# Miniprotein binders against Mucin-6 (MUC6): the designs that were tried, part 123

Target 1, 185 residues: Mucin-6 (MUC6), of Homo sapiens (Human) (q6w4x9r395to579)
Amino acid sequence: GHCSLEGGSFVTTFDARPYRFHGTCTYILLQSPQLPEDGALMAVYDKSGVSHSETSLVAVVYLSRQDKIVISQDEVVTNNGEAKWLPYKTRNITVFRQTSTHLQMATSFGLELVVQLRPIFQAYVTVGPQFRGQTRGLCGNFNGDTTDDFTTSMGIAEGTASLFVDSWRAGNCPAALERETDPCS
Short names: E, the ipSAE of ESMFold2; O, the ipSAE of OpenDDE; V2, 0.75 times the mean of E and O plus 0.25 times the DockQ between their complexes.

## First folded at step 23 (miniprotein)

Design db7 (from fb1 with E33D R57Q; at its last look DockQ between E and O 0.94; V2 from the best seeds 0.83)
Fold by OpenDDE base, look of step 23:
Structure db7 (fold): chain B 185 residues (1-185), chain A 119 residues (1-119)
Amino acid sequence: as target 1 above (185 residues)
Amino acid sequence: SEEEKIKEIREEVKKLLEEARKLIEEAKKAGDDQAVWLLEIAVRLLEEALKTGDPEQISYALLFLSMALITVAEKKGDPKAVELLEKAQELLRKALEENNPELIKEAIKLIKEAAELLG
């Protein structure tokens, strides 16, 4: 499964459903029992302009019982608040630079993350087949059905992206705005 | 010439790739899954870097290889290998900062020496 965060406000789910939202919060991208130590992948969005519609991805966070790995747009990588030199590794996670513009987080448990630093901070999430039907968050449920990708944290299928996205907020933030557009169009 | 230096670096990296592959096999035999995992990533990175021939990308790949080998060295209790690899990482970082291929060559020498100790 491939999930992408592109263009500042566009998301394509594991099931290849594209949608757009504008929010300035931290959102859960991926939760799954397949992630060890209650792991979760999150995305941090912030205002990038003067209007409410000018929002962008500014960081990606992997949070578990053991680690809090933050990859920020300024190319700083931290774990549990401490800056780390790249390449960096834990027991089953490694973060490294592949090219001048791309960072990667590789894991031994079937999660891969590619972060494009320039010209736009973007993220690409890949999960193994063992994750099928066992994912939740903004990246969807990876079950091959796009119609139920907007399932909220409470297990309710929403028809609009805004309520779906809002349900996956990791903190107290303003409500998200939605715009149903195909990022590939 | 710079082109010649890059050519030499590429040849040396190819040799390191072979050594890394050998170490992967040894790690598999030893049941060191972490070492296998990291070294396989290193090999892929090196292979990709060789395709482009970009010294910067080569340096990143070598940094990763060094880290992977440090992991192996620590498990084997070889502080000399660790020292060599740490020095190699320092050189590679400097190489990136200065865009200096000679430092890459020096780093490769250290990595090779460390790999030999671990093999």
Scores: ipSAE 0.853, ipTM 0.932, lowest interface PAE 0.5, mean pLDDT 94
Fold by ESMFold2, look of step 23:
Structure db7 (fold): chain B 185 residues (1-185), chain A 119 residues (1-119)
Amino acid sequence: as target 1 above (185 residues)
Amino acid sequence: SEEEKIKEIREEVKKLLEEARKLIEEAKKAGDDQAVWLLEIAVRLLEEALKTGDPEQISYALLFLSMALITVAEKKGDPKAVELLEKAQELLRKALEENNPELIKEAIKLIKEAAELLG
């Protein structure tokens, strides 16, 4: 299974359903019982234009009970808040450079992440077959059918990307009442 | 020329790949799953780097191989191999900073010496 975050705001699910969204938040990209230690993969989006409505991917986070690995646009990799030289490893995870523009996180539990750092920050998620029907989040449920890929955190299939995406917010998000302003003013 | 130096580096990487494959077989026989996992990634990265011939990509792959071998060296309790591999990593980082293929050749010599200690 493949899920991609491309062009700043576009997502393609494990079942090949494309959508786009804008939001300034951290979102749950992938949860699964196949990830050890309550693991989750998350995506961080922030403003990419003059208005709140225009956002792009700025970081990918792997979070478990033991690790919080952050791969960000600034090319810094941290675990639990501490910057790490690449290549880096834990017991089950390694992060390394493939090229000057691409990083990879490989795991022993069937999750792989490739991050393109430039020219546009993009992410590519691959999961092994043990994840079939066992995923939830922005990458969908990996069941071979796109009609229920917009299943919310409450288990409700939605018809619109925005309701689906909002249900997968994680952590504190910026206030919804943030007024749009022109930064040139 | 730089092309001649890159050709020499690629030849030395091919020799190092064969040593790494031997270490993978030893790790499989010993049931060392972490060593197998890391070394198989290293071999794939080196094979991909040889296809492109890009010295920067070769350096990233050699940095990963060095980390994988340090993991093996620590399990075996071989501090000399660890020291050689840490020096190789420093040379490779410097080679990337300076775009200097001679430092890649020097790092490969140290990695090969360490691999022999671990074999």
Scores: ipSAE 0.746, ipTM 0.900, lowest interface PAE 0.9, mean pLDDT 87
ESMFold2 (binder alone), look of step 23: mean pLDDT 87; pTM 0.882

Design dm1 (from cm1 with L19F; at its last look DockQ between E and O 0.75; V2 from the best seeds 0.83)
Fold by ESMFold2, look of step 23:
Structure dm1 (fold): chain B 185 residues (1-185), chain A 85 residues (1-85)
Amino acid sequence: as target 1 above (185 residues)
Amino acid sequence: SMKRIRVWIIVEGDPEKIFEASDKIYEIAEELGVEVFVYIREEDGKLVVVIWVEGDEEKVKEFVERVREILKELGAKVEVEEEEL
């Protein structure tokens, strides 16, 4: 399965459902029992223009009981707050420079993340077939059906992106915006 | 102290009520200067709210105490796991 985070806060789910949202926060991109040690992938979005509705990806975070790997648009990779030279390897995870403009996080548990650093910060998530029907978050549920990809963190299928995305918020946004007034499309 | 710690607070109860309290939790985190994530996860067929917090040991411990009281008022069951960084 493939999930993408592209400019203008566009997302395409594992089941190929495209949507856009407008948010300045950290969101759960992917949860699954297939991720060891309570792992989750998160996406950090911030305002990217003069319009209230223009937001873009500024970082991707892999969080587990052992790791907090942050890949940010300033091209710095950290784990647990410490900057790392690439290639960086843990027991299950390798982060390396794929090309002059792309980084890759490869894992032994079927998750692969490719981050485009330039010209625009974008992310591409690939999961193996063991994840089918076992994902939650902004990338959808990977069950082969787009009609329920907007399943909220409470397990409720929604027809619109705004309630779905809001349910997956995970952090306090760096910009001083009120979450209740954050614009939605 | 100068020591940094990370705490995982795993919360069972009414996930909608608990997640609605996240605004108060973020307010406490900002006051104390600690980093926090609050999100919903599925665990053994149930929904739980995860509160991940990291920062200065004394501030994180105060955060945990204040958040425990909020969660107790919501009728939630709480597990706390501390990690040294």
Scores: ipSAE 0.845, ipTM 0.923, lowest interface PAE 0.6, mean pLDDT 87
Fold by OpenDDE base, look of step 23:
Structure dm1 (fold): chain B 185 residues (1-185), chain A 85 residues (1-85)
Amino acid sequence: as target 1 above (185 residues)
Amino acid sequence: SMKRIRVWIIVEGDPEKIFEASDKIYEIAEELGVEVFVYIREEDGKLVVVIWVEGDEEKVKEFVERVREILKELGAKVEVEEEEL
């Protein structure tokens, strides 16, 4: 499954459903029992301008019992608040520079994250087949059905992206705004 | 030098009610100057609320105490795990 966060406010789920939102919060991208140590992947959005529609991804966070790995738009990688030199390796996670513009977080448990630093901070999440039907969050449920991707954190199917996204917030934030997805995205 | 700790609070109960109380939790966190995440997770087929908090030990402990009181009023079951950073 491939989930993408592109263009500052566009998301494509594992089931390839595209949607757009404007929010300034931390959101759960991916939860799964397949992630060890209660792992969760989160996305941090912030204001990129003065208008409510000017929002962008500014960091990706992998949170587990033992780690808090943050990859930020300024190319700083931290774990548990400490800046780390790349390549950085934990027990089952490696963060390294893939290209001049891309960082990668590789794991031993079937999660891969690629972060594009320039020109737009973007993230690409890949999970193995063992994650099918076992994912939750903004990346959807990876069950091959796009129609149920907007299932909230409480298991309710929503018709709008804003309510769906808001249900996956992990921080204090205002309500997300929904915009129509650009067909060219 | 002040010790920094991380605490995981796993909350079982009505996830909607607990999650609705998150505003108060965030207010406490802001007041105390601790970092916090509050989100819903599925564990063993049931929904739980996870409260992740990190900061100075004294502040985190105070946070936990105040949050416990809120959660108690909601009739939630609370499990707390502490880790030194």
Scores: ipSAE 0.871, ipTM 0.938, lowest interface PAE 0.5, mean pLDDT 94
ESMFold2 (binder alone), look of step 23: mean pLDDT 85; pTM 0.850

Design dm10 (from cm7 with E43R; at its last look DockQ between E and O 0.91; V2 from the best seeds 0.86)
Fold by ESMFold2, look of step 23:
Structure dm10 (fold): chain B 185 residues (1-185), chain A 85 residues (1-85)
Amino acid sequence: as target 1 above (185 residues)
Amino acid sequence: SMKRIRVWIIVEGDPEKILEASDKIYEIAEELGVEVFVYIRERDGKLVVVIWVEGDEEKVKEFAERVLEILKELGVKVEVEEEEL
């Protein structure tokens, strides 16, 4: 399964459902029982400086009981707040430079993350077949059916991306108020 | 500070009611200078709210005490786990 965060604001789910959103917040991309130690993948969005409501991806975070790995647009990789030299390896996870513009986080539990640092910050999430039907978050539920990919954190299928995305907020953010004040959004 | 710690507060109950308190939880975090995430997770077939907090030990402990007082009023079940960083 493949999920992508491209163009600063576009998402394509594991079931290939595309959508776009803007919001200044940290969001849950992926939760699954297949991720050890209460693992979750999160995406951080911030204002792009183009308009009131326009935001872009600035970091991806892998959070578990053992780790808080942050890959950010400033190209610094940290774990639990400490900057790490690449390649960086734990028992389950290796972070390394794939090319001059791409970093990769490879894991023993079927999650792969590729981050494009330049020319724009983008992320590509790949999960193995064991994740099928067992994912939650902005990347959808990976059940082969696009009609319920907008399932909220409460397990409710929504018809709009806006309500779905808002339900997956993991931080303090005024996303709804920001969208209401921009005539172009 | 003497040391940095991380606390996981796992809350069982009505997630919508628990998340109504999130504005106050974030306000406390800002006041104390601690980093916090608040989100819903599925655990063994049921939904829980996770409050993850990290920072200076004394500030994180104050955060936890104040948040637990708020949660007590909601009639929810709470599990707390602390780790040194």
Scores: ipSAE 0.815, ipTM 0.907, lowest interface PAE 0.7, mean pLDDT 88
Fold by OpenDDE base, look of step 23:
Structure dm10 (fold): chain B 185 residues (1-185), chain A 85 residues (1-85)
Amino acid sequence: as target 1 above (185 residues)
Amino acid sequence: SMKRIRVWIIVEGDPEKILEASDKIYEIAEELGVEVFVYIRERDGKLVVVIWVEGDEEKVKEFAERVLEILKELGVKVEVEEEEL
């Protein structure tokens, strides 16, 4: 499954459903029992301008019992608040520079994250087949059905992206705004 | 020297009811200057609320104490884990 966070406010789920939102919070991208130690991948959005529509991804966070790995738009990688030199390796996670503009977080448990630093901070999440039907968050449920991707954190199907996204908030923030995605984008 | 710690508070119960208290939790976190996440996850087939907090030991402990008091009033089951950073 491939999930992408692109263009500052666009998300494509594992089931390839595209949607757009404007939020300034930390959101759960991916939860799964397949992630060890209560692992979760989160996305941090912030305002990038003065309007409500000027929001962008500013960091990706992998949170587990042992680690809090943050990859920020300024190319700083931290674990548990400490800056780390790349390549950085934990027990089952490696963060390294893939290209001049891309960082990668590789894991031993079937999660891959690629972060594009420039020109736009973007993230690409890949999970193995063992994650099928077992994912939750903004990346959807990876069950091959796009129609139920907007399932909230409480298991309720929503018709709008904003309510769906809001259900996956991990921080204190205002409600997200919804904007329709151009099918050609 | 300031010791930093991380605390996980796993709350089992009605997530909606628990999340109603989230505003207060965030207020406490802001007051104490600790970093906090509050979110729902599935654990062992059940929905739980996770309260993740990190910061100075003294502040985190105070946070946890205050939050646990709130949770106690809700009558929910709570599991707490602490890790030194």
Scores: ipSAE 0.865, ipTM 0.936, lowest interface PAE 0.5, mean pLDDT 94
ESMFold2 (binder alone), look of step 23: mean pLDDT 87; pTM 0.860

Design dm11 (from cm24 with F37Y; at its last look DockQ between E and O 0.89; V2 from the best seeds 0.86)
Fold by ESMFold2, look of step 23:
Formats: structure tokens, sequence, C-alpha cells
Structure dm11 (fold): chain B 185 residues (1-185), chain A 85 residues (1-85)
């Protein structure tokens, strides 16, 4: 399964459902029992321009009981607030520089994260088949059905991206804005 | 103390009711200068609210005590796990 976080807050779920939102918060991107020690992947969005409708990804966070690995727009990788030299290894996670513009977090539990640092900070999440039907968050539920990919943190299927995204907020922040215009051709 | 700690407060109860208290929880976090996440997770087939908090040991412990009082008033069941950073 593949989930992407691109450009101006565009998301494509594991079931290939695209959506956009405008928000400045930390959101739950992925939760699954397949992630050890209550692991979760989170996405941090912030303003990217003058307009409130311009928000973009600024960091991706892997959180577990003992670790908080942050890969951020400033190209610094931290764990629990301490900067780390790459390659950085824990028992089951390796973070390394894939290319001059891309970092990769590889794991032994079927999660892979690729972060494009330049020209635009973007993230690509890949999960193995064991995650099928076993995911929650902004990347959807990975059940092969796009009609319920907007399932909230309470387990309710919503018809709009904004209500779905708002339910996955993990911090004290304003509600996500609805899309005001279609992307330009 | 110069120690930094992380605490997970795992809350069983009505998630909507617990999340309605999140404004107070965030207010306490801001007052004490600690970092907080509040989110829902599935655990053992049930939805729980997780309150993740990190910061100076003395401030985090005060945060936990004050938040436990709020949660007790809501009738919620609470499990607390602490980690040194």
Amino acid sequence: as target 1 above (185 residues)
Amino acid sequence: SMKRIRVYIIVEGDPEKILEASDKIYEIAEELGVEVYVYIRERDGKLVVVIWVEGDEEKVKEFVERVREILKELGAKVEVEEYEL
C-alpha cells in the first residue's frame, strides 16, 4: 500500500483516494497494530504562504513508547529532541540518506517512509500487505474501498475531507479549512 | 529538576466526553510549558484517548496530577506510563 503527502496539502490514501485540506496542526497519518510499541506516524503541517488556505507539510514524526523520530523541513533528523547523524539505527528502524534530496526510514515491521526534502518537502508512505485492513489515519484504512477512506478517529465515515482530517488532529490547533478552489490545470 | 520525561495517559471512557475536556487539558499544558498530544487510538477492540505529554519532570508531574483530577470527575479509567528521556 502507498500513501503520499504532496505539495499544497494533497494526500492520496492507501486506496488511492486523493484529497486536499488546509490546516496547521499535527495529524495522525497512520496507526496500526502492525506498528510495534503503539507506533504511529504523524504529519505536521504549517502555513506555506500569506493565505490561510496555503499550508504544507513541514515534518513527519514516528512516535512509539520510547521514540519520537522527527524528519523535518530543516533537514535535521531528531530522536526525542536530539539531533542524529545519518545513518541512524534503532533496534528495528534505520534512517538514512537515500539521495542528496531524499531521506528514507526503513523498518523491520513493514513500514517504509521516503521524505523528499527538496525542492518541495513531501512524504511517501509504503506499507506491506500485512497492513491491509489494519490502518487508521489520514492515509485511510487500506481495505480496497475508497468510499470509507474518510473514516474518522471515532470510526465514522464522513463525506468531506475536512471533517475527516479534523478528527485526526493530535494537537491544540484550528480546524482544517475546506478546499475553496480546485487545483489549477 | 533538569530532567525531561514523557508520560502517556491512557483514558478509557466516552471519547467524545473526554475530548470535550481537551480545551482544559491544552490550557494546563500551556500554563506549565509542556508539550501535549491528545488523540484517539484503538486498544483491545475499544477506543481510548491518549494524552501524550513531554517536558520538565516537575511540570509534567504537575500536569499529570491536574489532568487526573479532570478525568476522575468524568468517571474515566486511567492508566499512566512514564519514561525518562
Scores: ipSAE 0.799, ipTM 0.899, lowest interface PAE 0.7, mean pLDDT 87
Fold by OpenDDE base, look of step 23:
Structure dm11 (fold): chain B 185 residues (1-185), chain A 85 residues (1-85)
Amino acid sequence: as target 1 above (185 residues)
Amino acid sequence: SMKRIRVYIIVEGDPEKILEASDKIYEIAEELGVEVYVYIRERDGKLVVVIWVEGDEEKVKEFVERVREILKELGAKVEVEEYEL
């Protein structure tokens, strides 16, 4: 499964459902029982301008009991608040520079993250087949059905992206705004 | 030098009620200057609320105690794990 966070406010789920939202919070991007140590991947959005529609991804966070790995738009990688030199390796996670503009977080448990630093901070999440039907968050449920991707954290199917996204908040933040636009346009 | 710790709290109960209390949790976190995430997670087929908190040991401990009181009033079951950073 491939999930992408592009263009500052566009998301494509594992089931290839595209949607757009404007939020300024930390959201659960991916959680699964397949992630060790209660791992979760989170996306941090912030204001990129003066309008409510000017929001962008500013960091990706892998959060677990043991680690808090942050990849930020300024190319700083931290674990548990400490800046780390690349390549950085934990027990089952490696963060390294893939290209001049891309960082990669590789794992031993079937999660891959590629972060594009420039010109737009973007993230690409790949999970193995063992994650099928076992994912939750903004990336959807990876079950091959796009119609149920907007299932909230409470298991309720929503018709709008905003309510769906809001259900996956991990921080104190205002409600997200939904804007349906074709991310491929 | 002040010791930094992480506490991982798993809260079992009505997730909706717990999340309704999240505003208070965030307020406490802000007051104490600790980093906190509150989110729903599925665990063993059940929905739980996770409270992830990190900061200075003294502040985190105070946070945990205050949050425990809130959760107790809600009748929630709480599992707490502490990690040294």
Scores: ipSAE 0.888, ipTM 0.947, lowest interface PAE 0.5, mean pLDDT 95
ESMFold2 (binder alone), look of step 23: mean pLDDT 88; pTM 0.876

Design dm14 (from cm1 with E42D E43K; at its last look DockQ between E and O 0.83; V2 from the best seeds 0.84)
Fold by OpenDDE base, look of step 23:
Structure dm14 (fold): chain B 185 residues (1-185), chain A 85 residues (1-85)
Amino acid sequence: as target 1 above (185 residues)
Amino acid sequence: SMKRIRVWIIVEGDPEKILEASDKIYEIAEELGVEVFVYIRDKDGKLVVVIWVEGDEEKVKEFVERVREILKELGAKVEVEEEEL
């Protein structure tokens, strides 16, 4: 499954459903029992301008019992608040520079994250087949059905992206705004 | 010397009611200057609320105690795990 966060406010789920939102919060991208130690991948969005529509991804966070790995738009990688030199390796996670503009977080448990630093901070999440039907968050449920991707954190199917996204908030933030657009347009 | 700790609070109960209290939780976190995440997670088919908090030990401990009181009033079951950073 491939999930992408592109263009500052566009998301494509594992089931290839595209949607757009404007939020300034930390959101759960991916939860799964397949992630060890209660692992979760989160996305941090912030305002990038003065309008409500000027929002962008500014960091990706992998949170587990032992780690809080943050990859930020300024190319700083931290774990548990401490800056780390690349390549950085934990027990089952490696963060390294893939290209001049891309960082990668590789794991031993079937999660891959590629972060494009420039010109736009973007993230690409890949999970193995063992994650099928076992994912939750903004990346959807990876069950091959796009129609139920907007399932909230409480298991309710929503018709709008804003309510769906809001349900996956991990921080204190205002309600997200929805704008239905094709990210490929 | 300032010691930093991380605490995971796993809360079982009505997730909707717990999340309704999240505003107060965030307020406490802001007051105490600790970093906090509050989110729902599915654990073995059961929805729980996770409260993740990190900061100075004294502040985190105070946070935990205050949050416990809130959660107690909601009748929630609380599990707390602490890690030294």
Scores: ipSAE 0.880, ipTM 0.943, lowest interface PAE 0.5, mean pLDDT 94
Fold by ESMFold2, look of step 23:
Structure dm14 (fold): chain B 185 residues (1-185), chain A 85 residues (1-85)
Amino acid sequence: as target 1 above (185 residues)
Amino acid sequence: SMKRIRVWIIVEGDPEKILEASDKIYEIAEELGVEVFVYIRDKDGKLVVVIWVEGDEEKVKEFVERVREILKELGAKVEVEEEEL
């Protein structure tokens, strides 16, 4: 299964359902019992243009009981807050430079993450067949049916991307960034 | 040296009711200068809310105490797992 995070907040799910959203938060991209130690993949989005409605990916985070690996736009890779030289290897995870513009996180548990650093920060998630029907998050449920890929964190299928995406917020979102105008006067 | 710790707060109860408190939880985190994630996870067929917090030990401990009080008022069951970084 393949899930992609591209350009101005475009997502294509494991079931090939494309959608776009406008948000400046951290979101759950992928949860699954196939990820060891309560693992989850998260995506961080921020404002990317002059318009408040334009947002883009700025970091990807793999969080588990053992690791908090952050790959960000500044091209620095950290684990648990410490910067790491590449290639970086744990027992189950290897992070390395795939090309001059791409980093890869390979794992022993069937998750692969490729991050394009330039010209635009983008991410590509691949999961093995053991994940079929066992995923949650912005990448959808990987059940072969696009009609229920917008399943919320409460397990409810929604018809709109915005309700679905909002349900997967995992971080602090400043209220002022969600306003159309600044009410300072 | 100032110690940094990470705490996983696993919250059982009505996730919608618990998430209604998330704005206050984030306000406490900002006041104390700690990093927080709040999200829903399916654990063995039951939905729980995870509150992940990391930062200076004394600030994280204060965060946990204040958040436990909020969650107790909501009737939630709370399990706390602490980890020194």
Scores: ipSAE 0.808, ipTM 0.903, lowest interface PAE 0.7, mean pLDDT 87
ESMFold2 (binder alone), look of step 23: mean pLDDT 87; pTM 0.864

Design dm15 (from cm1 with R68L; at its last look DockQ between E and O 0.88; V2 from the best seeds 0.86)
Fold by ESMFold2, look of step 23:
Structure dm15 (fold): chain B 185 residues (1-185), chain A 85 residues (1-85)
Amino acid sequence: as target 1 above (185 residues)
Amino acid sequence: SMKRIRVWIIVEGDPEKILEASDKIYEIAEELGVEVFVYIREEDGKLVVVIWVEGDEEKVKEFVERVLEILKELGAKVEVEEEEL
């Protein structure tokens, strides 16, 4: 299964459902019982210009009971707030430079993350077949059916990307910002 | 204090009511200068709200105290787990 976070806040789910959203928040990208120690991937979006409707990915976070690994647009990798030299290894996670422009986080539990640092900060999530039907978040539920990929954190299937994305917020968002509807939905 | 701690607050109860309090929780975090995530997770077939907080020990403990008062008013069941960084 493949999920992508590409420029202009475009997302393609594990079931190949494309959508776009506009938000400046931290969101749950992936939750699954297949991730050890209550693990989750999160995506951080911020403004990319002066318009509230222009947002882009600025960091990806892997959070568990043991780790808080942050891969950010400034090309610094941290775990639990401490900067790490690459390659960086734990018992079940390795972060390394794949190419001059790409970093990879490989794991023993079937999750792989590839981050393009330049020219645009983008992320590509790959999960093994054991994750089928067992994912939640912005990457969808990985059940082979695109019609329910917009399932909220409370388990409600929505018809619009904006309500779905809003339900997956995990961080503080500016109170004055309004999310725009996705024109493609 | 320069000591940093991380606290996980796992909240069982009505997720909609708990999330209605999230703006107040974020305001407290900003006032105290602590980092926070608030999100829903599925555990053992039910939904829980996770409040993850990290920062200076004194500020995090004040954050937890004030947030637990809010959660008590909502009738929520709470588990708190702390670790030193």
Scores: ipSAE 0.820, ipTM 0.911, lowest interface PAE 0.7, mean pLDDT 88
Fold by OpenDDE base, look of step 23:
Structure dm15 (fold): chain B 185 residues (1-185), chain A 85 residues (1-85)
Amino acid sequence: as target 1 above (185 residues)
Amino acid sequence: SMKRIRVWIIVEGDPEKILEASDKIYEIAEELGVEVFVYIREEDGKLVVVIWVEGDEEKVKEFVERVLEILKELGAKVEVEEEEL
């Protein structure tokens, strides 16, 4: 499964459902029992301008019992608040520079994250087949059905992206805004 | 030197009611200057609320104490795990 966060406000789920939102919060991208140590992948969005529509991804966070790995738009990688030199390796996670513009977080448990630093901070999440039907968050449920991707954290199917996204917030933030836009345009 | 700690609070109960209290939780976090995440997670087929908090030991402990009082009033079951950073 491939999930992408592109263009500052566009998301494509594992089931290839595209949607757009404008939010300024930390959101759960991916939860799964397949992630060890209660792992979760989160996305941090912030204001990139003065308007409500000017929001962008500014960091990706992998949170587990042992780690809080943050990859930020300024190319700083931290774990548990401490800056780390790349390549950085934990027990089952490696963060390294893939290219001049891309960082990668590789794991031993079937999660891969590629972060594009420039010109736009973007993230690409890949999970193995063992995650099928076992994912939750903004990346959807990876069950091959796009129609139920907007399932909230409480298991309720929503018709709008904003309500769906809001259900996955992990911080104190205002309500997300939805805009009907083709992310491929 | 100030010690930093991380605490996981796993809350079982009505997630909606717990999340309704999240505003207060965030307020406490802001007051105390600790970093906090509050989110829903599925564990063993049931929904739980996770409260993740990190910061100075003294502040985190105070945070946890105050939050636990809130959760107690809600009748929630709570599991707390602390780790030193």
Scores: ipSAE 0.877, ipTM 0.941, lowest interface PAE 0.5, mean pLDDT 94
ESMFold2 (binder alone), look of step 23: mean pLDDT 87; pTM 0.871

